# VH-VL binders against Large ribosomal subunit protein uL30 (rpl30), part 3

Target 1, 158 residues: Large ribosomal subunit protein uL30 (rpl30), of Saccharolobus islandicus (c3nh88)
Amino acid sequence: MVELLGIIRIRGWAKAPWYINETLEMLRLRYNFNTMMYPKTSQILGMLNKVSPYVTWGEIDPDTLKLLIIKRLETAKGDKVSDSYVKEVLKIENIDTMVKQLYEGKIYLHKLDQYFKLPIRLHPPKGGFKGSVKRPYKNKGEFGYRGDKINELMRRMM
Below, E stands for the ipSAE of ESMFold2; O stands for the ipSAE of OpenDDE; V2 stands for 0.75 times the mean of E and O plus 0.25 times the DockQ between their complexes.

## First folded at step 1 (VH-VL)

Design c42 (framework fv_cafelkibart)
Fold by ESMFold2-Fast, scan of step 1:
Structure c42 (fold): chain C 158 residues (1-158), chain A 122 residues (1-122), chain B 112 residues (1-112)
Amino acid sequence: as target 1 above (158 residues)
Amino acid sequence: EVQLVESGGGLVQPGGSLKLSCAASGFTFSDSAMNWVRQASGKGLEWVARIRSEANDYATYYADSVKDRFTISRDDSKNTLYLQMNNLKTEDTAVYYCARGKLYDYSGFDYWGQGTLVTVSS
Amino acid sequence: DIVMTQSPLSLPVTPGEPASISCRSSQSLLHSDEYNYLYWFLQKPGQSPQLLIYLGSNRASGVPDRFSGSGSGTAFTLKISRVEAEDVGVYYCMQALETPYTFGQGTKLEIK
């Protein structure tokens, strides 16, 4: 099974250096609260290390991914994603099957641009950030790797 | 690392009650379906009950042998899974394991606790 | 309910030899999503069960390449290409296509 990283951009008020902006664009995180998901690979981790002060990431759980798909992911037309839509465009049974195939590495969200609006756009977290977005998660801040706590943050931003 | 620790087992007489707990750590408990599986001494595995995450409305499922006697529940604020066992029978004597459900509700039983022994005898 | 049947129930093997365990279901475990909802577990003596294979043929993390799962529908096989001493224990298949989830009777693998 593939490990999937959920990545959220959490700083959009500061002007980033050019090489950081290029990396953020490659990750499709151009604006604050833009959210993407990628397989956990050394390449993706390398890119995240370069932009860590601007993003937070961790391993997304299938239940959180399902909620993200249902509540925030939009079809190419701007409608909410439904089981019938997934069946129509991906030729698979439902959203549960889509989630399973994403974790199996059979499909990749970042390659489904023709069917979904990407990046996913989240709301600011309910109750605000608990720490400073200018400090690393490891040092009572918000940016950088946060492991499975990415799931709790994503739910507060849906 | 993922860890599941069961507690609450013990000796009880037929018709009695016990409440088992399973303390979870090392993962986002609230996102995972959870199961109870039991094993009588020298016997095979028997699935007992399942509870889904909040995203799936905490849906519960039971084996016919325990339906209406056992209640599976969870407290996500405490990262704890429960099994309330009522009207216990000698046939319920077994080691009870908690197991993370289909990997976060979709992949299967990838982590199991150490088990807690329940003995129902007169 | 779906009935799971394993064969053999007792499997004495010489170290280094291959071993094979069969699992049959009373109805197809192939869902419309094209996955077989069949799982293989190993319970070593005195230990909790551990996942070996999920969704028919996928090795769980940390499981050696010696283990493989195959089959579809109602007939499944777990193969160990070269049995090692640490492989001793009881092997179980399980269906999770529908509740109640059901296990096979178990296959006890022992070194002869």
Scores: ipSAE 0.000, ipTM 0.473, lowest interface PAE 18.2, mean pLDDT 86

Design c65 (from c42 with heavy chain G101Q K102Y L103S Y104D D105L Y106W S107G G108Y; framework fv_cafelkibart; at its last look DockQ between E and O 0.03; V2 from the best seeds 0.00; counts 0 for: pae E 12.1 > 2, placed apart)
Fold by ESMFold2-Fast, scan of step 1:
Structure c65 (fold): chain C 158 residues (1-158), chain A 122 residues (1-122), chain B 112 residues (1-112)
Amino acid sequence: as target 1 above (158 residues)
Amino acid sequence: EVQLVESGGGLVQPGGSLKLSCAASGFTFSDSAMNWVRQASGKGLEWVARIRSEANDYATYYADSVKDRFTISRDDSKNTLYLQMNNLKTEDTAVYYCARQYSDLWGYFDYWGQGTLVTVSS
Amino acid sequence: DIVMTQSPLSLPVTPGEPASISCRSSQSLLHSDEYNYLYWFLQKPGQSPQLLIYLGSNRASGVPDRFSGSGSGTAFTLKISRVEAEDVGVYYCMQALETPYTFGQGTKLEIK
């Protein structure tokens, strides 16, 4: 099975350098609180390290991904995602099967633009950020790699 | 690192009640289904109860032997799993293990606590 | 309920030799998602159970390469290519296809 990274943009900046803006755009993190998911690869990790002051990321758990799909992901028409919808457009049984196939690398969320609105837009976290978004997570801030703690943050932003 | 620590076991007479707790740390507790599994002395493992995560509406499931007597619950804010045991029988005597199910979708018990002994005798 | 049956129940093995444990289910554990919801655990003397194999054939983190799981549907096998002294304990299979989750009766592996 594939390790999946959940990535959230946590700082907006109008005049970021060209290269930083290009990388954020390639990751589909154009606006604050935009959220995407990608397989954990050296390429994706390299891109994230380049833009780390603007994003936070970590390994997303299947239950967190299921909640993200149920609460925040929208169909191309703007409706909530349902079991019947995923059966219709992905030809699979239900949302549980969709989550399993994402972790198997049989489907990739970032390639499903025709069926879902991407990137996913989250709300600001309930209770606010615990640390400064201008400091790295490992030094009592919020940006950069945070491991499994990405799941806790995502739940506060749903 | 993942840790599960059970407590609340002890000696109780038939018909009595006990409430077990399992304190979880080292992972996002709210993302996992949680289970209770018991083992009588010198015997095999017996699954007791399951509670799913928020994504699955905290659905609960029980073995027939404990149905209507035991209640599994969780407090995600405290990272704690509970098992309320009522109308205990001598057959309920066992070590009770807390087990994490990662994830609810794949069903595997990847971490277990140390267990807490429940003895039901007159 | 799905009944899980293990064989043998007692398995004496000479160190360095291979060992094999069978597990059979009363109904297929192969879900429509193509996974077998079959798991293998080891309980060493005085310790809690530990996961060895998940979803039929996947080795859990930290589990040595000498352990492997195989099978599909109703028949599964746990193999140890070269048994070591630390492998002593009771081995259990479990199904998690449907509740109640059920365990096999256990196989006690001992060094002869």
Scores: ipSAE 0.378, ipTM 0.766, lowest interface PAE 2.7, mean pLDDT 91
Fold by OpenDDE, look of step 2:
Structure c65 (fold): chain C 158 residues (1-158), chain A 122 residues (1-122), chain B 112 residues (1-112)
Amino acid sequence: as target 1 above (158 residues)
Amino acid sequence: EVQLVESGGGLVQPGGSLKLSCAASGFTFSDSAMNWVRQASGKGLEWVARIRSEANDYATYYADSVKDRFTISRDDSKNTLYLQMNNLKTEDTAVYYCARQYSDLWGYFDYWGQGTLVTVSS
Amino acid sequence: DIVMTQSPLSLPVTPGEPASISCRSSQSLLHSDEYNYLYWFLQKPGQSPQLLIYLGSNRASGVPDRFSGSGSGTAFTLKISRVEAEDVGVYYCMQALETPYTFGQGTKLEIK
């Protein structure tokens, strides 16, 4: 099984240094409230640490991932993702199976940009951010690693 | 666990050369910028040199006091940081620390080695 | 170069009492990204420096909450709410806004 990270851009790019923006673009997190999913690897973690003041991330659970796919993920044409679409382009029976295979490491979302519009665009969180976006999550802020709490935030932004 | 271990320090005469090494483990070395910081006996800390990751073209930066005499480099395949010191002066005498810096300007410097002593004396 | 100036240079403190160290920079350390690139380090006797505070006001991992950093622009302060014996050492501020990175002179905290 693969650990999957959900990553959300929580600060704009206008004021960020160019080298930070470059890394954010590599992560496909060019704009505020963009979200992506990546396997938890040393390389990804390194990149996240580099751009930590501009993003927050944690372990995304299967239920949240499914909701994300259904509610916010779009096809290459801009349509909602359906079971039939998944079957057509990925030869996977349905979205549930897609989620399963993501966690099994059989497919990777970041490699499916020919079939889906990436990154996924989220809305500002309902009720706003609980802490300051200029402070780390660990210090009553919002940026950086927040573990399984990423699911709560992500759901508020769908 | 993150570890940084400096080596290569020793006694050298003025005008001599020495090459320091810093062996890194416990993290993705290639993703981090790395720094050398030195401290003379009973004195404060002095930044010496910095080298960025491959993603940033291994850009290097030096303090004016060591410019054109010292060369910072790295071998990501060996997880090792280097400091080539040429034309050493007595004022270069210090404990030399390697320090990790995750982000370019964030300046985490969250991990430091134990240091290696360089003594320049006639 | 950005000049960093600490005060006081010597700080004798009674255990249990608070302590405060000032750090000033010759130019603003506030970046356009709205962060202050000021860091605090502690070097305990016979040890390597260790990170206490990053970006002006954020405690590093493992740092007790009795340590706090504040300030913006050219004036910064490190505070210890209740000094403990283990807090003895030399404290340094450092700017990492631009190279060359520069340190303050250091503040030696001792127990009275």
Scores: ipSAE 0.016, ipTM 0.579, lowest interface PAE 7.7, mean pLDDT 92
Fold by ESMFold2, look of step 2:
Structure c65 (fold): chain C 158 residues (1-158), chain A 122 residues (1-122), chain B 112 residues (1-112)
Amino acid sequence: as target 1 above (158 residues)
Amino acid sequence: EVQLVESGGGLVQPGGSLKLSCAASGFTFSDSAMNWVRQASGKGLEWVARIRSEANDYATYYADSVKDRFTISRDDSKNTLYLQMNNLKTEDTAVYYCARQYSDLWGYFDYWGQGTLVTVSS
Amino acid sequence: DIVMTQSPLSLPVTPGEPASISCRSSQSLLHSDEYNYLYWFLQKPGQSPQLLIYLGSNRASGVPDRFSGSGSGTAFTLKISRVEAEDVGVYYCMQALETPYTFGQGTKLEIK
């Protein structure tokens, strides 16, 4: 099994340095509330540390990932993802199996943009952010690493 | 920290009713399937009932021994699991545990409450 | 219903020695997703059950590495490489392939 990082863009980039903008583009996080999932690797962590003032991230759990697929992920044509769609295009039984294979490292969501519309687009969080998006999560703010608290935030943004 | 606390057990006469509660904290309750498992004194474990998460339409499942007498339910706004037990029989005497199913996906009971004793006798 | 059968039902062991518990199911627990939906629990005296092994062979968080699970299909084994006094209790296997979820009868492990 692999750990999966869920990553949410939470700040604009009007005055960000060019290398920050380039890294955000590589992560497919061009607009606020864009979200992506990547395997937890040293490369991804290095990119996240570089852009940390603009994003928040943490380890996504399987139940949150399933909800994200059901409620927010869209097919390439913009329809909701269904068990029949997953069976047709991925040749697997259902969405539950899709989640399992993502955690097994058998498939990678970021490589499936021929079948799914990426990045995933979330709504602003219900109840708003609890701290300033201009401060680190560890210092009563919102940006940067938040561990498993990424799951609570994502659910408020679905 | 995940916590599950059962309450509502006690002495009941055959044919009576009880409603058990399980208060949950330390995790996102609405995303987990929840189960009741019971254990008669000196006996093994017996699964009783399951209720799935909101994402799975709160689907319910029951052991044959309790079907049509017990009703599992949940109130996600209160983070509480319930078991309504009607027409109780002496065979229902047991410690009742609530158990979290970590994910509907990988159905394993990773956290259990302390249990509440239900005694059905005249 | 899937019937789960454990052996032995009573297992006295000397501390430091290995122990092995068998669990058989009346149907294969191997799902088309290639996982075995078989779980092992320990219930220590006076305590609630605690998860040891999930999906046949995976050790739950915080479980010592002297515990291991193996097997597939209809036959599964829990092994303890070196039994310690804290391992005393009743061990249960459970299937969660389909409802009703069912447990084995339990194996009481005790120090002799």
Scores: ipSAE 0.000, ipTM 0.568, lowest interface PAE 12.1, mean pLDDT 89
ESMFold2 (binder alone), look of step 2: mean pLDDT 93; pTM 0.948

Design c66 (from c42 with heavy chain A99T G101D K102Y L103E D105G Y106S S107W G108A F109M; framework fv_cafelkibart)
Fold by ESMFold2-Fast, scan of step 1:
Structure c66 (fold): chain C 158 residues (1-158), chain A 122 residues (1-122), chain B 112 residues (1-112)
Amino acid sequence: as target 1 above (158 residues)
Amino acid sequence: EVQLVESGGGLVQPGGSLKLSCAASGFTFSDSAMNWVRQASGKGLEWVARIRSEANDYATYYADSVKDRFTISRDDSKNTLYLQMNNLKTEDTAVYYCTRDYEYGSWAMDYWGQGTLVTVSS
Amino acid sequence: DIVMTQSPLSLPVTPGEPASISCRSSQSLLHSDEYNYLYWFLQKPGQSPQLLIYLGSNRASGVPDRFSGSGSGTAFTLKISRVEAEDVGVYYCMQALETPYTFGQGTKLEIK
């Protein structure tokens, strides 16, 4: 089983340095509230630490990933993702099987841009952010690593 | 170990053209942004051009002094950076350095090549 | 363009003594990410520049502890706690907050 990181951009474009923008673009997090998921690797963690003031991340759980696919992920044509769509383009039974295969490392979301609109676009969180997006999560803010609390935040942004 | 090796420098007449190359090794070249920086004899450093990775559509940036005359490009399959220099002026005489911006840390120009000398004179 | 100004331009020091170099920018290099996009380089005679300090205060790999960077916004300082003969060369500050990247004029550190 692969550990998967859910990553959300939580600060907008305002005067962001080009160097930071390059890393954010590689992560496919060009605009505020863009979200992606990646396998937890040293390369991905290195990129995230470099852009930590602009993003928050943590380990996404299967229930949250399924909700993300159902509520926010769009097909290449802009439609909602359905079991029938997954079956026809990925040759996978349904969304539950897609989630399972993402955790098994059999498929990678970031390799499926032919079939889905990436990055996923989230709404601002219901009730707003609890802390400042200009401060790290570990110090009463929102940015950076937040462990399993990423799931709570993602659900508030769907 | 990261290495950057420049080549292609030499003597050229005003109005002439020259193409510089920078061979990169020891890192994943395709992930890095790259710069050209020049230094005239006994003078300071001047940034010339930058090119971003494929993820950023190979976006390019130029110093005003070279904007209409120089073209920065890269070939990721060969791990090579290029600088096409057209309509050269005597003011372009300098040692040209290839430099790397490290993406997964916060380091701009963390490695420099040894430089290649470009001399523009009649 | 952001203008970078260094002082002094010439810095004679006795070995074992401390040295400091100032760098000022025409606008703040402190971004909303709370990093200062200010870098320090050393160019030893006949060699290519090498990175000493990144993001204002972080030592690059292999750089001795006697080097330190400080400052924020528009005013920055590079300090060498005890100058050694191998520290001779020209020191440059650079901003990488925006293009064009711009360098200070350089400070030549010489042993007396």
Scores: ipSAE 0.000, ipTM 0.510, lowest interface PAE 14.9, mean pLDDT 87

Design g04 (framework fv_gevokizumab)
Fold by ESMFold2-Fast, scan of step 1:
Structure g04 (fold): chain C 158 residues (1-158), chain A 121 residues (1-121), chain B 107 residues (1-107)
Amino acid sequence: as target 1 above (158 residues)
Amino acid sequence: QVQLQESGPGLVKPSQTLSLTCSFSGFSLSTSGVGVGWIRQPSGKGLEWLAHIYWDDDKSYNPSLKSRLTISKDTSKNQVSLKITSVTAADTAVYFCAREWEYDSSGLDYWGQGTLVTVSS
Amino acid sequence: DIQMTQSTSSLSASVGDRVTITCRASQSISSYLSWYQQKPGKAVKLLIYAASSLQSGVPSRFSGSGSGTDYTLTISSLQQEDFATYFCQQSYSTPYTFGQGTKLEIK
C-alpha cells in the first residue's frame, strides 16, 4: 500500500521569502489551513523541508482520510461528497472504496481536482494550538513533521 | 557531498577531560533546521546518544551524562565540539558525529567514520 | 526516557529469505523512527527514516512500517551483504534512544 502524507498550512500572515511562497503554491497551500494529501516520496519531503516553518505534516490514516472526505472535501460544484457522487464521477462503489484505492495507489487525490475542490480548507483547531506555530513540533511547537499525530490535529480542525 | 569526520586524542587518562571535534563539509550550520549530534558505542555494546546542537544554538544532552557534557559549535569553521569531564574506563568507546534535522524526521542521515577513545592510565 | 526494545538480539537467515526485525517503543513516538545498518569496522548507515521512508541510495528490498509504539524493518530478499547488525532509534524526544540491536547471522 501507498503511504499518504496529510499536510496542513499553519502560518499564514508571516512574511515569507519568494521561493518559499512559490513552493507553497506548488503544493497548493496558498492560504492558512489549506490541506492537501500526497504520496510520501522524496520529492514531496524535499519540498516540505524547504517550507517546514509554514506547514505541519504526517502520515494520515484511513479513518481520518474518510472523515476528511465526508466532512470537508467538496465536489467541484461545492457540494458535500457522497457515495452517489463518487460512483457517478469516479465509477467506484462508495467513499470506503475510494479511501481503499487511494491507499492502494490506484488513484491520487491531488490528480482529481477535476472532480473535487482542492485544496481542502480546514478550520482553526478546536481548543487552539497546544504549542507555538513558530516552533517545530518535536521541540514543543507545531510546525514540521508530526508523524501519526497529524490525525489528531486534523480531527480538531474539521 | 556531505561528509563528517571525528577527531580526538585516542588515549585519555582517568579523571581528565576528553575533547572531541567533528569537522564537516557539504552543509553549513547556518542553515535553518540543521544540527549535529554525538553518539558513542563501547566495544561490543549498543549505540548511546550523547548530545546535539542545532543551527540556532539549541542544545540537548543525555540526562545520564549531562553534568559532564558540553557541546559547542563554530559555524565559520564547520565544526562541532564535545567535551566530557572526569572520564573513566566506562567512557572508552568509538565516538561518532552525525547530521540531523530539527524540522523533519530524516533521522541521523550522515555519520562520520568514528574515532576510538581509550581511557587508561 | 523512551525505551526502545528489539524483540531479538540475533536472527539466523539464508540468502533469499524475507527477514523482519521488530522494534517497540515504551510510548508513542509518532513515526519518529529510523533504522540503521552497522557492519564491523564500517560507519553506521541510515536505511529508513520517518518509520517508512527509504533513504536515498538504499536498495528497495529494505522497507519500514509501523506507527505509534510498534515498528518493523523488512528485507524482502536477503543478500549476502545484508548480514549486519540493525538498530532502531527514536528521535521523537531527547534523549534519543536506540534499540539494543539485532544481528543477522548466516544460517
Scores: ipSAE 0.013, ipTM 0.638, lowest interface PAE 8.0, mean pLDDT 89

Design g12 (framework fv_gevokizumab)
Fold by ESMFold2-Fast, scan of step 1:
Structure g12 (fold): chain C 158 residues (1-158), chain A 122 residues (1-122), chain B 107 residues (1-107)
Amino acid sequence: as target 1 above (158 residues)
Amino acid sequence: QVQLQESGPGLVKPSQTLSLTCSFSGFSLSTSGVGVGWIRQPSGKGLEWLAHIYWDDDKSYNPSLKSRLTISKDTSKNQVSLKITSVTAADTAVYFCARLYEDWGEGYFDYWGQGTLVTVSS
Amino acid sequence: DIQMTQSTSSLSASVGDRVTITCRASQSISSYLSWYQQKPGKAVKLLIYAASSLQSGVPSRFSGSGSGTDYTLTISSLQQEDFATYFCQQSYSTPYTFGQGTKLEIK
């Protein structure tokens, strides 16, 4: 089982230095509230630490990932993702199987852009952010690593 | 306090278009995570979800009725409208509008109007 | 479409009773389930959302539980005003679907 990181950009347009913008683009987090998912690797963690003032991340759970696919992920044509679409393009049984295979490392969301619109776009969080997006999560802000609390935030942004 | 009120024609003839309006107060459709949906109930039967619209204009329709349904909002007037084309006797029901609240990714209807009866007959 | 089935269409009970209403989904709905109360001539009222979260203003005698395909609404000590029809509803996928309703009647 691979650990999956859910990553949300939470600071908008960017008087960021060019190298920060380059890293955000590599992560496909060009615009505010863009969200992506990647396997937890040292490379991804290094990139996230470099851009931490602009993003928040943590370990996404299967229930949240399934909800993200159902509510926010779109097909390449802009339609909602369905079991029949997943079966047609990925040749697997349904969305539940897609979630399972993402955790097994058999498929990677970031390699499926021919079938899905990536990055996923989330809404601003219901009720707004609890803290400042200009402060780290650890210091009563919003950016940076937040562990399993990423799931709560993602659900408020769907 | 949140309140919703449906208005409709009461009586409509077969093959015509049914137009319903939901007027609300105590919240705004400019608020993130808020939507309004339409649910109907034929006499002595259960509830059937028809459509909803969110604050960002994201719309969803019941697939069995999608070709006949159009939902729209007027945020400045605090109104959401639903149109149903080519009505038949099967569309006779009480029509409710309700606020759809999205919390931690889960949508639920937290406040409902009283409902408006629509009868389709000649 | 996801079918929602309530175990009974009617239940008879007395004030003070513990009442349980059961709802089953034709597939897992991951706790995307709400419970509603409907009384004649009154607006439909949300009681429970997310399977177990009590809506603000709803008496604490109401509670929800369950996961996967099986969910229950419990009224710990039935009051006179609780005689009504209760519906479960899934919001896991569109179309949103409701159970057939359980009418709670005086014994």
Scores: ipSAE 0.000, ipTM 0.487, lowest interface PAE 16.2, mean pLDDT 86

Design g20 (framework fv_gevokizumab)
Fold by ESMFold2-Fast, scan of step 1:
Structure g20 (fold): chain C 158 residues (1-158), chain A 123 residues (1-123), chain B 107 residues (1-107)
Amino acid sequence: as target 1 above (158 residues)
Amino acid sequence: QVQLQESGPGLVKPSQTLSLTCSFSGFSLSTSGVGVGWIRQPSGKGLEWLAHIYWDDDKSYNPSLKSRLTISKDTSKNQVSLKITSVTAADTAVYFCAREGSYYDEWGYFDYWGQGTLVTVSS
Amino acid sequence: DIQMTQSTSSLSASVGDRVTITCRASQSISSYLSWYQQKPGKAVKLLIYAASSLQSGVPSRFSGSGSGTDYTLTISSLQQEDFATYFCQQSYSTPYTFGQGTKLEIK
């Protein structure tokens, strides 16, 4: 089973060092509230630590991932993702099977550009951020690693 | 009520520097997420984005003109300025300033525009 | 740079018509698309942002749709005040770029 990281950009366009902008582009987090999902690997963690003042991330759970697919992910043509679309395009039974295969490492969302519009765009969180986006999560802020609390934040942004 | 108003020289000679000022009311660039951009339109032609500046002094320039452009803000006066160096006849256009959408909304759209100021580059 | 192309530079219509204006990006812009209205002697007006979100104060007869590279502005029942030039704009990447404009003219 693969651990999956949900990553949200939470700090908009600001003059950042070139290497930070380049890393955000590689992660497909060009604009505020852009959201991507990647397998938890040393490479991805290294990139996230480099850009931590601009993003928040943590381990996404299957229920949150399913909601993200249903409510926010769009097909390449801009339609809502349905069981029938997943069956037609990925040749798998339904969205639940898609979620299962993502956790099994049989498919990777970031490689499915031909079928889905990436990055996913989220709304500002309902009720606003609880802390400053300019402070780390570990110090009463919002940026950086937040573990399983990424799921709560994502749900407030759907 | 959000209002923006451009001011410029009207006529400027080739090779000189064009200075434009955008004065606004109904919002402040001390507010997080707000920006102001400059867009121009030559007579009978389309819109061309030139530059923007955000509340936190983040700036971006159109790469085709970047070497000639300088954008700045005076938050206390509610003003944003744009300078274009070494002007030519190709810089003759109506120049608009516009408020860019909030950090908490969709990015990069212009929700309120000034009326525009015509600048003619001619000897 | 991302090129924005509107399918027509001019379109003739009558009051009461359903009008559609189409915009195509040279690459996917993930719905970072806005529509503007420009009338002679008046300030440019934002109609739609994020491809389909209606700006506050804009009449409900205006709607936006589309995704990826293809986007459409629809006016469900054209009014006299709607004769204007319409521009699409992408904000997916800088430099922001506009379509060439579609002038809606009286038939």
Scores: ipSAE 0.006, ipTM 0.494, lowest interface PAE 13.9, mean pLDDT 86

